Miniprotein binders against b1l550. Designs and how they scored, part 67

Target 1, 279 residues: b1l550
Amino acid sequence: MRLPEELLERARDIHSEAPSHRIKLDRVGSFGLKVPVEFKGFLLLAEADVWVSLPEGRRGVDLSRQVEAIYELSNPPKDPFSLCREAAISLLEKLNYADSSGVSIRFDAPLQDGESLKYYGVEISSIASDEIINKIRVEILGMTACPCTAELIRAYKSSEIAATHTQRSLGILEVSTKAEHPDPDKLASIIERAMSSPLRTYTKRPDEGGLVIRSLSNARLAEDVVREMIHLFLEEFGHLPEDTHILAAVRSMESVHMHDIYAERSFSLDEIRKEISSH
Key: E = the ipSAE of ESMFold2; O = the ipSAE of OpenDDE; V2 = 0.75 times the mean of E and O plus 0.25 times the DockQ between their complexes.

## First folded at step 7 (miniprotein)

Design k10
Fold by ESMFold2-Fast, scan of step 7:
Structure k10 (fold): chain B 279 residues (1-279), chain A 94 residues (1-94)
Amino acid sequence: as target 1 above (279 residues)
Amino acid sequence: GEIRVTVEIEKDGKRIRFVYRFTSPEELEKALKEIERIIRMFGADRVRITVEASSEEEAERLADELRELAERLGYDEIEVTREGNRFTVEAERE
């Protein structure tokens, strides 16, 4: 049902009115929008948040214009990186009272895994003001094996291959940069290579046995995994601007404990190079 | 082999700056198409694009492509300046 448009002549423009309190808001927007994206040959359903800053003198944001901005750019579906950047810029054009805008897009990314697919988490954002800052967060599960318990069991049993506890560990790489978003498949690869072994969606018994032996032969502390992730990141992405900020983290879901083990390091490229150079 | 493209767009006093870095021609082609879409969508009155490449010849070729893009977008004033392997294309309308 459509109401008569002549009502607009009598209705107040609520959004343009002064607010009850003159307080600036950092993020006001539409959250949890479903949008289609094209990612490396796959058509995926993603979830998007869009927002703008709201000045202290304005009561509200034109929410319909925010939804219009992202939906116009998502038909036909395009890659989520371009969608993110273009939508953030479009928001500033459509909502001229805003000092900044942002877009976040979340989806599960397919990754080839033998004859099947496995999935890892991706969250991409672009924040536009007088410049654009691009952020990407990649999360993927892998396996870790405890080297401390391995050593104790080897001493006890006099075995060359010691038993130890293994567990799922979540690896996290987050990158914030003024350059384009890093390739999430490369970030996922870095995380998996830093682990004791990757996880699989589907295995046959010979492959499963090989994975377990690989993990036991490559036992790593959460601290070891974080350091290796940083090392591998610098090899692959050391060319990014010096003010690029990175978070590397591992959450190990310890099979012998009621709690998890967590290790992280955040740094800028400039900072980490100086640290490594000083020994 | 590495190419850096810095784009600055301006409309009604709002200015946005963003950067691309490439090592492959395929990535560059995609970025140029995205840059064109962004400029059209934003309705920029002024555009400034700086290209830096390892070779002066490659940077000059890209600057020429960007000059042609500015012409196709209808900008009235287009200026190309050079500082070694760095080329800047400035375009204004109205």
Scores: ipSAE 0.382, ipTM 0.784, lowest interface PAE 3.3, mean pLDDT 85

Design k11
Fold by ESMFold2-Fast, scan of step 7:
Structure k11 (fold): chain B 279 residues (1-279), chain A 94 residues (1-94)
Amino acid sequence: as target 1 above (279 residues)
Amino acid sequence: GEIRVTVEIEKDGKRIRFLYRFTSPEELEKALKEIERIIRRAGADRVRITVEASSEEEAERLADELRELAERLGYDEIEVTREGNRFTVEAERE
């Protein structure tokens, strides 16, 4: 049953009323919204969170208006980066009592893998106040091979390619910047190139053998992978603002241990440039 | 070469500033479309767009495109200023 619109003329505006306690809230919003996005020729179903700050003198936020804003911007579907930035700005402009707004969008991104596709994780956000801060996190699996065991086996067998243990490793690059979001495909590429080898969605025995030999011939510590990721990131994205913050990390799911190995480095572009300058 | 665009929009006394950095024509095209959508949707009272490029000619061309954008969006007062390789387009409604 739909109630008559005339009743709205007599109803109190609850959201505009004074709250029980004059306390500011940092994030009030609609979380877990499903939105269609267009990503590099694919129509994907993404999950979005939208929020605004709520001042101490206002009881509530118009949540329906938040949902209308993001759905209006998602029809027709557009790229998730523009959607994220535009929605954050729109929320702040439409809800004039808010000091800040934010939007986060999560999806699995397709990546060409020979004649098939593989997928990697993407989470982006845009937070708007008197400026916009854009953040992106890319996670993709690859393979690492242990160089320590490789050298021991090489000594033992005098082999050209030493046997060693291999494992799946999760590579992570997270970037927070005042500039536009970096291209996630480039971030995923950096992670894969830093590893011993990339992983495939499927492979036949000859190709699988080649992938294993590639990994064994390019054995790398988790620490090596993180350093290489940083080096490759600086080559590709050194043009970003100096106050851009980056997290580079690898979690190696060790095949010979009950536990994982983890290596990370967080830095600003300004900080890392000073550190790696030659003496 | 690298191109930098800074956009400031103001509506009812609230101001938002955001940045673009890019090195490819595809990135530039996407950025310009996004800028247009943001400004049009906001109904901004005042807009200030600053463009910097390694080439003065490139910066001037982009500044002209942005001036045309402001005109299409119905701004009454549009001013373009230059300081070397930096061009600023300021647009305002009555």
Scores: ipSAE 0.279, ipTM 0.731, lowest interface PAE 4.2, mean pLDDT 85

Design k12
Fold by ESMFold2-Fast, scan of step 7:
Structure k12 (fold): chain B 279 residues (1-279), chain A 94 residues (1-94)
Amino acid sequence: as target 1 above (279 residues)
Amino acid sequence: GEIRVTVEIEKDGKRIRFLYRFTSPEELEKALKEIERIIRRTGADRVRITVEASSEEEAERLADELRELAERLGYDEIEVTREGNRFTVEAERE
């Protein structure tokens, strides 16, 4: 049922009213919007959250204006990074009572995997105020092999390639920067190269054997993987502003335990360079 | 080589600053199109874009492209300033 538009002239403007309590809110918006995006030649369905800050003297946010803004900017579909930044700026401009705005976009990114594709998780955001902070989180599965059990088996059987347990491990790189979002494919590549071996969508027997041998010959602790990810990140993205903040983490789903192993390190570029140069 | 672009836009006293760093010409073209879309939508009263590149010739070429962009967007007062490999394009509407 569509009510007569003349009623809008008589209705209270609830959003502009004083709130029950004079408290600022950090994020008020529309969450879980489905939005098409164009990513490296693929048309993907992404999920978006849009929000603004709300001052202490205003009861509500113009939510319909937020949704209109992102849908207008997503037609035709554009790359998620530009959509993220442009929508954040647009929201801040159009909602003049807000001190800040933000947009986050989540999708599964295709990655070439031999003759097929595999997928990894991407979440990006842009937060606008008097400057823009861009954030990206990449998650991709790889394989790790336990060096401790490998050493025990080597002592027992005297083999050039010791048997050990292998498991899927989730690698995580998260970057917050004033510069543009880092290329997620490069972040995914860093994670995979730090692992004992990457995972594949499908393998034939000889290729599967090769991945297992690669993993066993490159056994790594979760702690080793995190350190290698940081090293590789600095090689690829050391050009980012020194106040860029990074989280590197690995969650290893241990095949011989009922629990996982987790290792992480958070740092700024300035901080980590000083630490490394002290050795 | 490496290119750094800093964009500052101002509308009705509200100022937003954002930064790009890239090493490929393809990413640069993408960034310039994004900058244009942002300026068009916000209707900024003033725009300041600073370009720094590894070579003076590269930075100057980009500064010229940005000056032309400001002209196409209808800015009345455009000033280009140089400091070595750093060029700043300042555009304002009266």
Scores: ipSAE 0.240, ipTM 0.709, lowest interface PAE 4.5, mean pLDDT 85

Design k13
Fold by ESMFold2-Fast, scan of step 7:
Structure k13 (fold): chain B 279 residues (1-279), chain A 94 residues (1-94)
Amino acid sequence: as target 1 above (279 residues)
Amino acid sequence: GEIRVTVEIEKDGKRIRFLYRFTSPEELEKALKEIERIIRRFGADRVRITVEASSEEEAERLADELRELAERLGYDEIEVTREGNRFTVEAERE
């Protein structure tokens, strides 16, 4: 049932009124929207957040205009990067009182894994103001093997392949740039190549043994993985603007501890190049 | 080589600047389509697009494509300026 449109003429415009306190809000929006996206030939269900800044003199945001903006742009489904950037810009056009707008889109991305698929986490955002900042975060699990315990066991038992503990480690690459979003498959590849070995969705015993041996032969500290991720990132994405900011991190779910080990480095391309060239 | 595109759009005093960096023709084609969709939906009164490529010939060719894009979008005043292998297309309507 719909109420008569005539009631709109008598109702106060609450959103345009002065607020109880003249305080600017950074993000006001619709969060947890379900949107379809097309990613590399797959139709995926993604989750989106959309928001705008709210000036100190305005009581509320036109939330229906935000939902209209993203749904108009998501039908038919399009790639999540274009959707993110176009929706953020559209929000600023539709909501002229806003100084900034943003869109964040999250989904699990399929990645070919032999004859099957595995999935990694992707979160992208675009924040528009007098410029647009694009951010992407990729998370994928891999395997690490402890080199410290390997050396201890080798000293104890004199074997060519030292026994050591292995564990799942979460690799994280986050990029914030004024240029277009980096390809998440390439970011995922960088993370996996930096690990002791990648993880698989499905293995039979001979393949499982091979992955374990590979991991043991390529034992790496969390610190080693972060440094390798940075090195590989610079090889692949060194062409991005110098003010591009990167976070490289690893969270190792240590099989012999009640706690995790974490290592990270944040940097701009300008900063890291100066650091490397001085050494 | 690498292609760099800077887009500035303006409507009713609100200006937004955004960048593209890419090395392949496929990436360029996608970027141009996105630029067109953004300009059209934003309803920009003024557009300034700066392109720089590794060769002057490629930058000039891209600048011509952007000029044609501005014409298709209905801009009345279009100016193309050159500074080496950097070309700027500035378009305005009304």
Scores: ipSAE 0.369, ipTM 0.772, lowest interface PAE 3.2, mean pLDDT 85

Design k14
Fold by ESMFold2-Fast, scan of step 7:
Structure k14 (fold): chain B 279 residues (1-279), chain A 94 residues (1-94)
Amino acid sequence: as target 1 above (279 residues)
Amino acid sequence: GEIRVTVEIEKDGKRIRFLYRFTSPEELEKALKEIERIIRMSGADRVRITVEASSEEEAERLADELRELAERLGYDEIEVTREGNRFTVEAERE
């Protein structure tokens, strides 16, 4: 149903009115939009959130035309990083009452895995004010094996490879920077290399046995994985601006417990270099 | 070699600054296309692009490409300044 346009002449412009309380709002916008993106040769359906800040003197945000703008920027589909940055800038340019704007885009990224594909989670954002801050969060599952139980079983059985429990562990790298978004495939690779072994989409029994043996021979605590992720990150991305902020974390879904184990470290590049160089 | 590009755009007194760092020709081409789209979309009255590269020759080549880009985008006052291997392209219109 479409109401008569003549009603627009009599209707109040609610969004431009003074609010009941003069309070600034940090994020007002449309959340959960579906947008197509092109990622490394794949056409993917992503979810996007778009927002702007709202000053204390304005009742509401009219984002309908700006939402149309992000859809125009997404046709034809382009890479999600460019879409994220361009949309954030567009929102801030066109909504002159806003102090900041932001766009967040999330999708499952395909990764070649032998004859098949596996997937990892990506969430990117761009927040525009007088500068643009780009954020990326990558999450991928891997396998960890407990070194403590391995050592105990080795002592009991006197064998070279001790039995121990293995579990899926979720590795997380989040980067916030004034430079462009880091390549998520490289972040995913760092996480997988830090684990006891990566996970596969499918394996035949001999290959499955090999992965299990690899994991058992490379047993790692969640704490070990986080430290290794940070080390590998610095090797690959140490060239980013010194005020770049990183979160490295692992959530281990312990097969012998009703609860998970979690380890994390947040740092800036400047901070971590001083720490590593200290004596 | 590594190339660093800093872009500042200004329209009606609002200024936004953003950075690129890249090492491959493919990354460079992607960044330049995005920079062009952002400037076109923003309708910026003033643009300042600073290029830093490991070699002066590489930085100068990129600065020249950016000057040509500013000309194609309709900027009428374009200045290129140099300090070592850092080049700044400043473009303004009305």
Scores: ipSAE 0.349, ipTM 0.761, lowest interface PAE 3.6, mean pLDDT 85

Design k15
Fold by ESMFold2-Fast, scan of step 7:
Structure k15 (fold): chain B 279 residues (1-279), chain A 94 residues (1-94)
Amino acid sequence: as target 1 above (279 residues)
Amino acid sequence: GEIRVTVEIEKDGKRIRFYYRFTSPEELEKALKEIERIIRRTGADRVRITVEASSEEEAERLADELRELAERLGYDEIEVTREGNRFTVEAERE
């Protein structure tokens, strides 16, 4: 039921009122919105969060304007990078009380895998203030094989027994930059190349055997995978601004343990270049 | 070669600056369309776009495209300035 418009004349403007406590809030918005996006020829269902900063003297934000902005910009569906940047900028300009705005979009991205597809996780955001910061996080599963157990088995019964345990490992690359978002397919490729082998959606028995042998011949610790991811990242994306921040991490779901192994490194491009150059 | 674009938009005293770096014509086309959508949606009173390219010819061509964009968007005053291989398009509406 629609209430009479004349009630707006007598209703208090709650959002513009002073709050009970004069405290600034960093992020206030609409979270968990479902939006369609166009990604590399695919129409995907994505989940979006939209927010703005709220000054200490204002009780609330215009949530309806946030929802309007994201849905207007997502119809027709567009690429999630442009959607993030355009929506963040639009919100900051439309909501004059806000000092900053942000948009995050999460979805599962398809990767060609023979005649089929496999999927990896993507989260893209843009945060606008007097300038814009773009952030992307890519997560993809791969396979790792333990070099320690491989070496013990080889020592135990000769080189004929070159066996070790393998497990799924989750690789993570997160980049924050003033430049455009890095291509998530390239980030996913970096992660997969750093692993003992990639995972497949469908394999026939001979292909499956080949994948296992590749993994066993390229056994890597979680620590090895993180270092290789950083090395490969610098080869592909070393041209980004010096203040670009990166997180590289691996979570290995150890098949011989009830717990996972985790390794990570956070760095700026400026920091890592100096570290590598110093030796 | 690499092309760098810096965009500043201003509406009702709020100014936002953002950057692009690209090496392909396809990436450039997408960036220009995004810039146009942002300007149209925000209704910016002032726009300042700076283009830097390794080639003077590339930078000048892009500056001309941006000037034409500002004209199509209805800006009253448009100024294009050059400093080497860097071109700046400044547009303002009353």
Scores: ipSAE 0.406, ipTM 0.794, lowest interface PAE 3.1, mean pLDDT 85

Design k16
Fold by ESMFold2-Fast, scan of step 7:
Structure k16 (fold): chain B 279 residues (1-279), chain A 94 residues (1-94)
Amino acid sequence: as target 1 above (279 residues)
Amino acid sequence: GEIRVTVEIEKDGKRIRFLYRFTSPEELEKALKEIERIIRLAGADRVRITVEASSEEEAERLADELRELAERLGYDEIEVTREGNRFTVEAERE
């Protein structure tokens, strides 16, 4: 049912009214929207959040205008990076009372894995004000093997390759920059290369044996993985603006513990370069 | 008026900074007790506390309270510096 439009002439414009308390809000928006996106040849159903700042003198945000902004730009589906930037700009134009806007899009990205596919998590955002800040977070599972237990077993019974425990570890790279979003496939690649070995969706028996041997021969602490991720990131993305902020982290689901081990480092490119050059 | 307190603690060259904001005497009393506990737990060699208030008189009273807190914590070198409505209490051992 649709109510007569004549009733709108009597209705108050609640959103334009003064609020009960004169307080600015940083983010007001529509969260959990389902939006189709095109990513590297795949049509994916992504989840999107859209928001704007709300000034202290205005009671509410026009939420229908926010939904219109992102849906107008999502048909036909386009790449999520362009969608984030364009929707953030569109929100500022459509909602002229806002000082800033933002768009976040989350999806599972398919990654070619031999003759099969695997996946990794991606969240991208663009925040627009007097400049645009682009943020991307990539999470992918890999394998780590414990070097401490490996050395204990080697000391107990001398061998060429020592036995040790292995576990699934989640690698995380988050980048906030004034430049374009880094390619998430390259970020995922950095994480996997920093691990003892990547995980596979499908392995034949000889390939599985090789993966295990690789992991055992390349045993790494969570701390080792974070440091290697940072090193590889600087090789690939060291050209980004100096004020680019990065979070590198690993959460290791330890097979010999009831709890996880976590290691992280946050830094700006300027900060890390000065630190490395001092050693 | 809003009161801002910035606490910097240092032990063996490692520095940690905290910020407190409050508007009431009750909030201030709780914050000072928390600051005291944090400094004790950290075993800080040096502490630098900067206070800013809406009035010079209010900031000065708070600076005196912070000086007394540093004395209770056993610091023997205490210096109070003023710049307008901003007071800095620097305290160190030996």
Scores: ipSAE 0.000, ipTM 0.081, lowest interface PAE 19.4, mean pLDDT 82

Design k17 (at its last look DockQ between E and O 0.01; V2 from the best seeds 0.00; counts 0 for: pae E 28.6 > 1.5, pTM E .758 < .8, placed apart)
Fold by OpenDDE base, look of step 8:
Structure k17 (fold): chain B 279 residues (1-279), chain A 94 residues (1-94)
Amino acid sequence: as target 1 above (279 residues)
Amino acid sequence: GEIRVTVEIEKDGKRIRFLYRFTSPEELEKILKEIERIIRMKGADRVRITVEASSEEEAERLADELRELAERLGYDEIEVTREGNRFTVEAERE
């Protein structure tokens, strides 16, 4: 049932009223929107959140206008990075009472794996105010082999290639920068290269054996993986602004324990460069 | 005039809706390709495409193109309904 438009003339504009309590809100918006995006030739359905700040003198946000802003920009579907940045800016323009806006977009990114596809998780955001800050979070699964158990078995059996337990590990790189979003495929590659071995969607028997042997020959602690991620990140993305903030993390789903092992480091590019140079 | 195309795809009881807005006929080809890609990727059992244009003639032309697209995609049952300047193409696949 569509209410008569005439009712709008009679109804108070609740959103523009003064609130009972004059308190500014940081984020007010719509969460869990679905928007089409184009990524690497794939048309994907992404999840999106849109929000703006609300001044102390305004009761509510025009939520319909927020939703309209992102869908206008999503037609035709475009790359999620441009969509994210443009939508954040558009929100500030359309909702002129807001001093800040934000957009977050989440999707699974396809990654070629031979003749098949694997994937990694992507969450991007853009926050607009007097400046624009872009954030990207990439998550991809890999495999780690434990060097501790390998060393124990080596000592016991005197084998060149020691058996060890392997597990799935989730690698995470989160980057916040005033520059454009870093390339997600490069971030995913850094994570995979930091692991003992990548995961595969499908393997033939010889390939599977090779994958395991590679993992065993490249046994790494969760701590090793994080350090390697940071090292590789600096090599690839050292050109980003010095105030760029990075989170590198690994969650290892241990195969011999009921719990996970977690390691992380948060740093700015300036901070980590100083730390490495001091050694 | 503004052309609005709404695509609803149903697969395994889940419905996904896409909205396209464009003013230039040249954008139509791009949109059709995108729609085709979406439908192929999702493997939809049922597709409902609604076209709304400023003129009935334009909407009808668009509906015809969408019908042809559905045919090319292998849908067996295609129904086109008209409500003024709004055409709905419903396609089902057995």
Scores: ipSAE 0.000, ipTM 0.151, lowest interface PAE 17.7, mean pLDDT 85
Fold by ESMFold2, look of step 8:
Structure k17 (fold): chain B 279 residues (1-279), chain A 94 residues (1-94)
Amino acid sequence: as target 1 above (279 residues)
Amino acid sequence: GEIRVTVEIEKDGKRIRFLYRFTSPEELEKILKEIERIIRMKGADRVRITVEASSEEEAERLADELRELAERLGYDEIEVTREGNRFTVEAERE
C-alpha cells in the first residue's frame, strides 16, 4: 500500500526540527548497503557505509537521500575508488546542513594465483569536508616461521634438524592520505613479501615442499614482519604527501600457543623518516 | 609402465587442460575417443597434446594416430615433435 502524498502538507517535518538536546553528531548514516562495483575486470558485490555530520540544531538526517545518492552513482557498476570519492562529494553537496561526509566500501579483492584465484580484504573510504581524505586498508594472510625456535632446535645437542613452528599470520596495511588511494594489489604484495612465505590456493607435493623450505629460509618474528612491511612501503610509496598516515600490523596465530600475538606501528611519513635518519 | 597424456585446448584466448593416466593400450583407444569428443565440442582454435609413451615404437604409432586425428578434425597446421618416448602434437586452425 502507498499512502497519499497530500499527507505531507499535514505532517510535521520531524527531521528539520531542533532536537531536545543540541549536540552535534559526527556520523549519521546508512551502514551495510550492498552495492555493485567493477574492480580490475571483476564485477563484485561490495558492502558500503554512507554518512554525514549532523549539526546541533538539526534533529535528523535525510537517510533516504543518502541511500539514493550512492545507488544512483553505482548503476551502472563502476570503479570502487571513483564511486567512493564521488559519493562522498555528492552527499556533502546534497545534504547542505552537513560539514562533512564519508563513504566506505568493503570487498574481497580477487588476485591471480597461478592458474587459480586467491583473495584479500580491502576497505576504502573517502571523507569530504574542506578537503578530501582517502583511506585504504588491506588485509592478507601469509605464513611465518619462528626464528627463535629454529635456533633452539639447531643448538640442541649440535642437532642438524631443520625445524621450527609455522603459522598463518594476518598482515595489515592501512593508509590515510590526501593523494589518490594506493593500489591495493601493491599493498597486498608488500605484506606478502614481508612474510616468511605467501599462502597459495593449492600446491602439489613438490611445490608444497618448496614453499616450506622458503619459509624456513626466511624465518621472521611478527615484529620483523611489521618492520619489513614499513621498509617495503617506504620504497614503493615514499612519494606520498608527508602527512600521510600509515598503520602496519601483524596478527600471528602462533601454532604453539593458545593465543595470538600482535605487533603494530602507526606513523606519518614525516615522522618515520626522521626516526630512520637518526640512526 | 604408466602412459601420461596432457591435452591443452585454446579457444578465444582461454586455455583448458586435461590430464590422463593409463597403463594399457586398451585404455588408450578410449582416451583418444574422449580427446576427439572434447575437441569437437569446444571448437578449439589450437590444441596441444603431449604424450609420454611407454616405448619409442609406441610413441611413433601414437604420434601418427594423433596427427591423423587432427587432420580429420579439420586442423590445417599440424606440428609433431618427438624426443624419445615423449612427443607433442600441436594443431591450429582459423
Scores: ipSAE 0.000, ipTM 0.058, lowest interface PAE 28.6, mean pLDDT 83
Fold by ESMFold2-Fast, scan of step 7:
Structure k17 (fold): chain B 279 residues (1-279), chain A 94 residues (1-94)
Amino acid sequence: as target 1 above (279 residues)
Amino acid sequence: GEIRVTVEIEKDGKRIRFLYRFTSPEELEKILKEIERIIRMKGADRVRITVEASSEEEAERLADELRELAERLGYDEIEVTREGNRFTVEAERE
C-alpha cells in the first residue's frame, strides 16, 4: 500500500527537528546490511555497518541515504577494501551535517588449501573525518603443540619425536593505519607460519600424519607464536607509517585444560622498533 | 621500489587526506582507479596528490600520469612541483 504523497505536506520532518536534549552522538547508522563483494575472483556475501556522527542540534540521521550510499557503490560488486574506503567518504558527502563517518565490512575469506578451500575471518573498517583511518582484523585457526609436555615425554621415553598434546589455536592480527588496508591473505599467512602447523579443510591419512608430525616437531607456546607473528609482520609490513598500530594475539584451546591460554601484544611501529633496537 | 602516495581532496572547505603505500605495478593501476572514482564521487574543487618513490624517474612518471588524470577530470589549473624524489600535483577547478 502506497500512501498519498500529499501527506508529505502535512507530515513533520522529524530528523531535522531539534532533539529533546542537545547531546552529540558519535555513531548513528544502519547495522547488519547484507552486501555483495568481489574478493580475489570470488563473489561473496558480506555484512556491513555504516554510520555517521550526529550534531547536538539535530534529532535524527537520514538512514535511507546511508543505505543508498553503500548500495550504489556495491553495484556491481567491487573489492571490499575500496568499497569500505569509498563508502566512508560518500557518507560525509551525502550527510553534510556529520563530522565523521564510518563503514565496517565482515566476511569469510577463501584461502587455497591444496585442491580445496578453507576460510578465515576478515573484518575491515574505514573511518573518515579530515583523514581516513583504515583497520583490518584477521582471524585464522592453526595448530599448536605443547613443548613442556613434549620435554617430559622425551625424558621419560628418550624418543626422537616426543608425544605431546595438540590443540586448535586462534591467531589474531589487527592493524590500524592511515595507509590502505594490508592484504588479508598475507596477514593470514603470517599467522599460519607462526603456528606449529596450519589446519586443513580435509586430509587423507598420509597428509594428516605429516601434519601431526610437523606440529610435534615444531612445538610452540602461545607466547612463542605471538612473538613470531610480530617478527614476521615487521618483515612483511615494516613499510607502513610509523604510527600504525598492531595487535597480535593467540588464543590456545588447551586440550588438557578446562580453560584456554591467551597471549597478546599491542604496539605501534615506532614503539616496537625502539624496543627492539634498545636490546 | 616502494611508492608512497598522499591524496588531499577539498570540497566546500572540507578536506580529506588519505595515503597509499605499495611496490607493485598491479597495485598502482588499482590505486589510480580508486583515486579517480573518489575524486569524481566527491566532485572535489581542489586535489593535491603527492608522490614519493625511491627512484626519481618512477616518481616523475607517476606524477605525469596523475597530471593526465587531473586533465581528464576537467581541472582548469594544474601545477606539478618537484622537491627531490617528491612530486606534487595540485589541481583546481575554475
Scores: ipSAE 0.507, ipTM 0.833, lowest interface PAE 2.6, mean pLDDT 86
ESMFold2 (binder alone), look of step 8: mean pLDDT 77; pTM 0.761

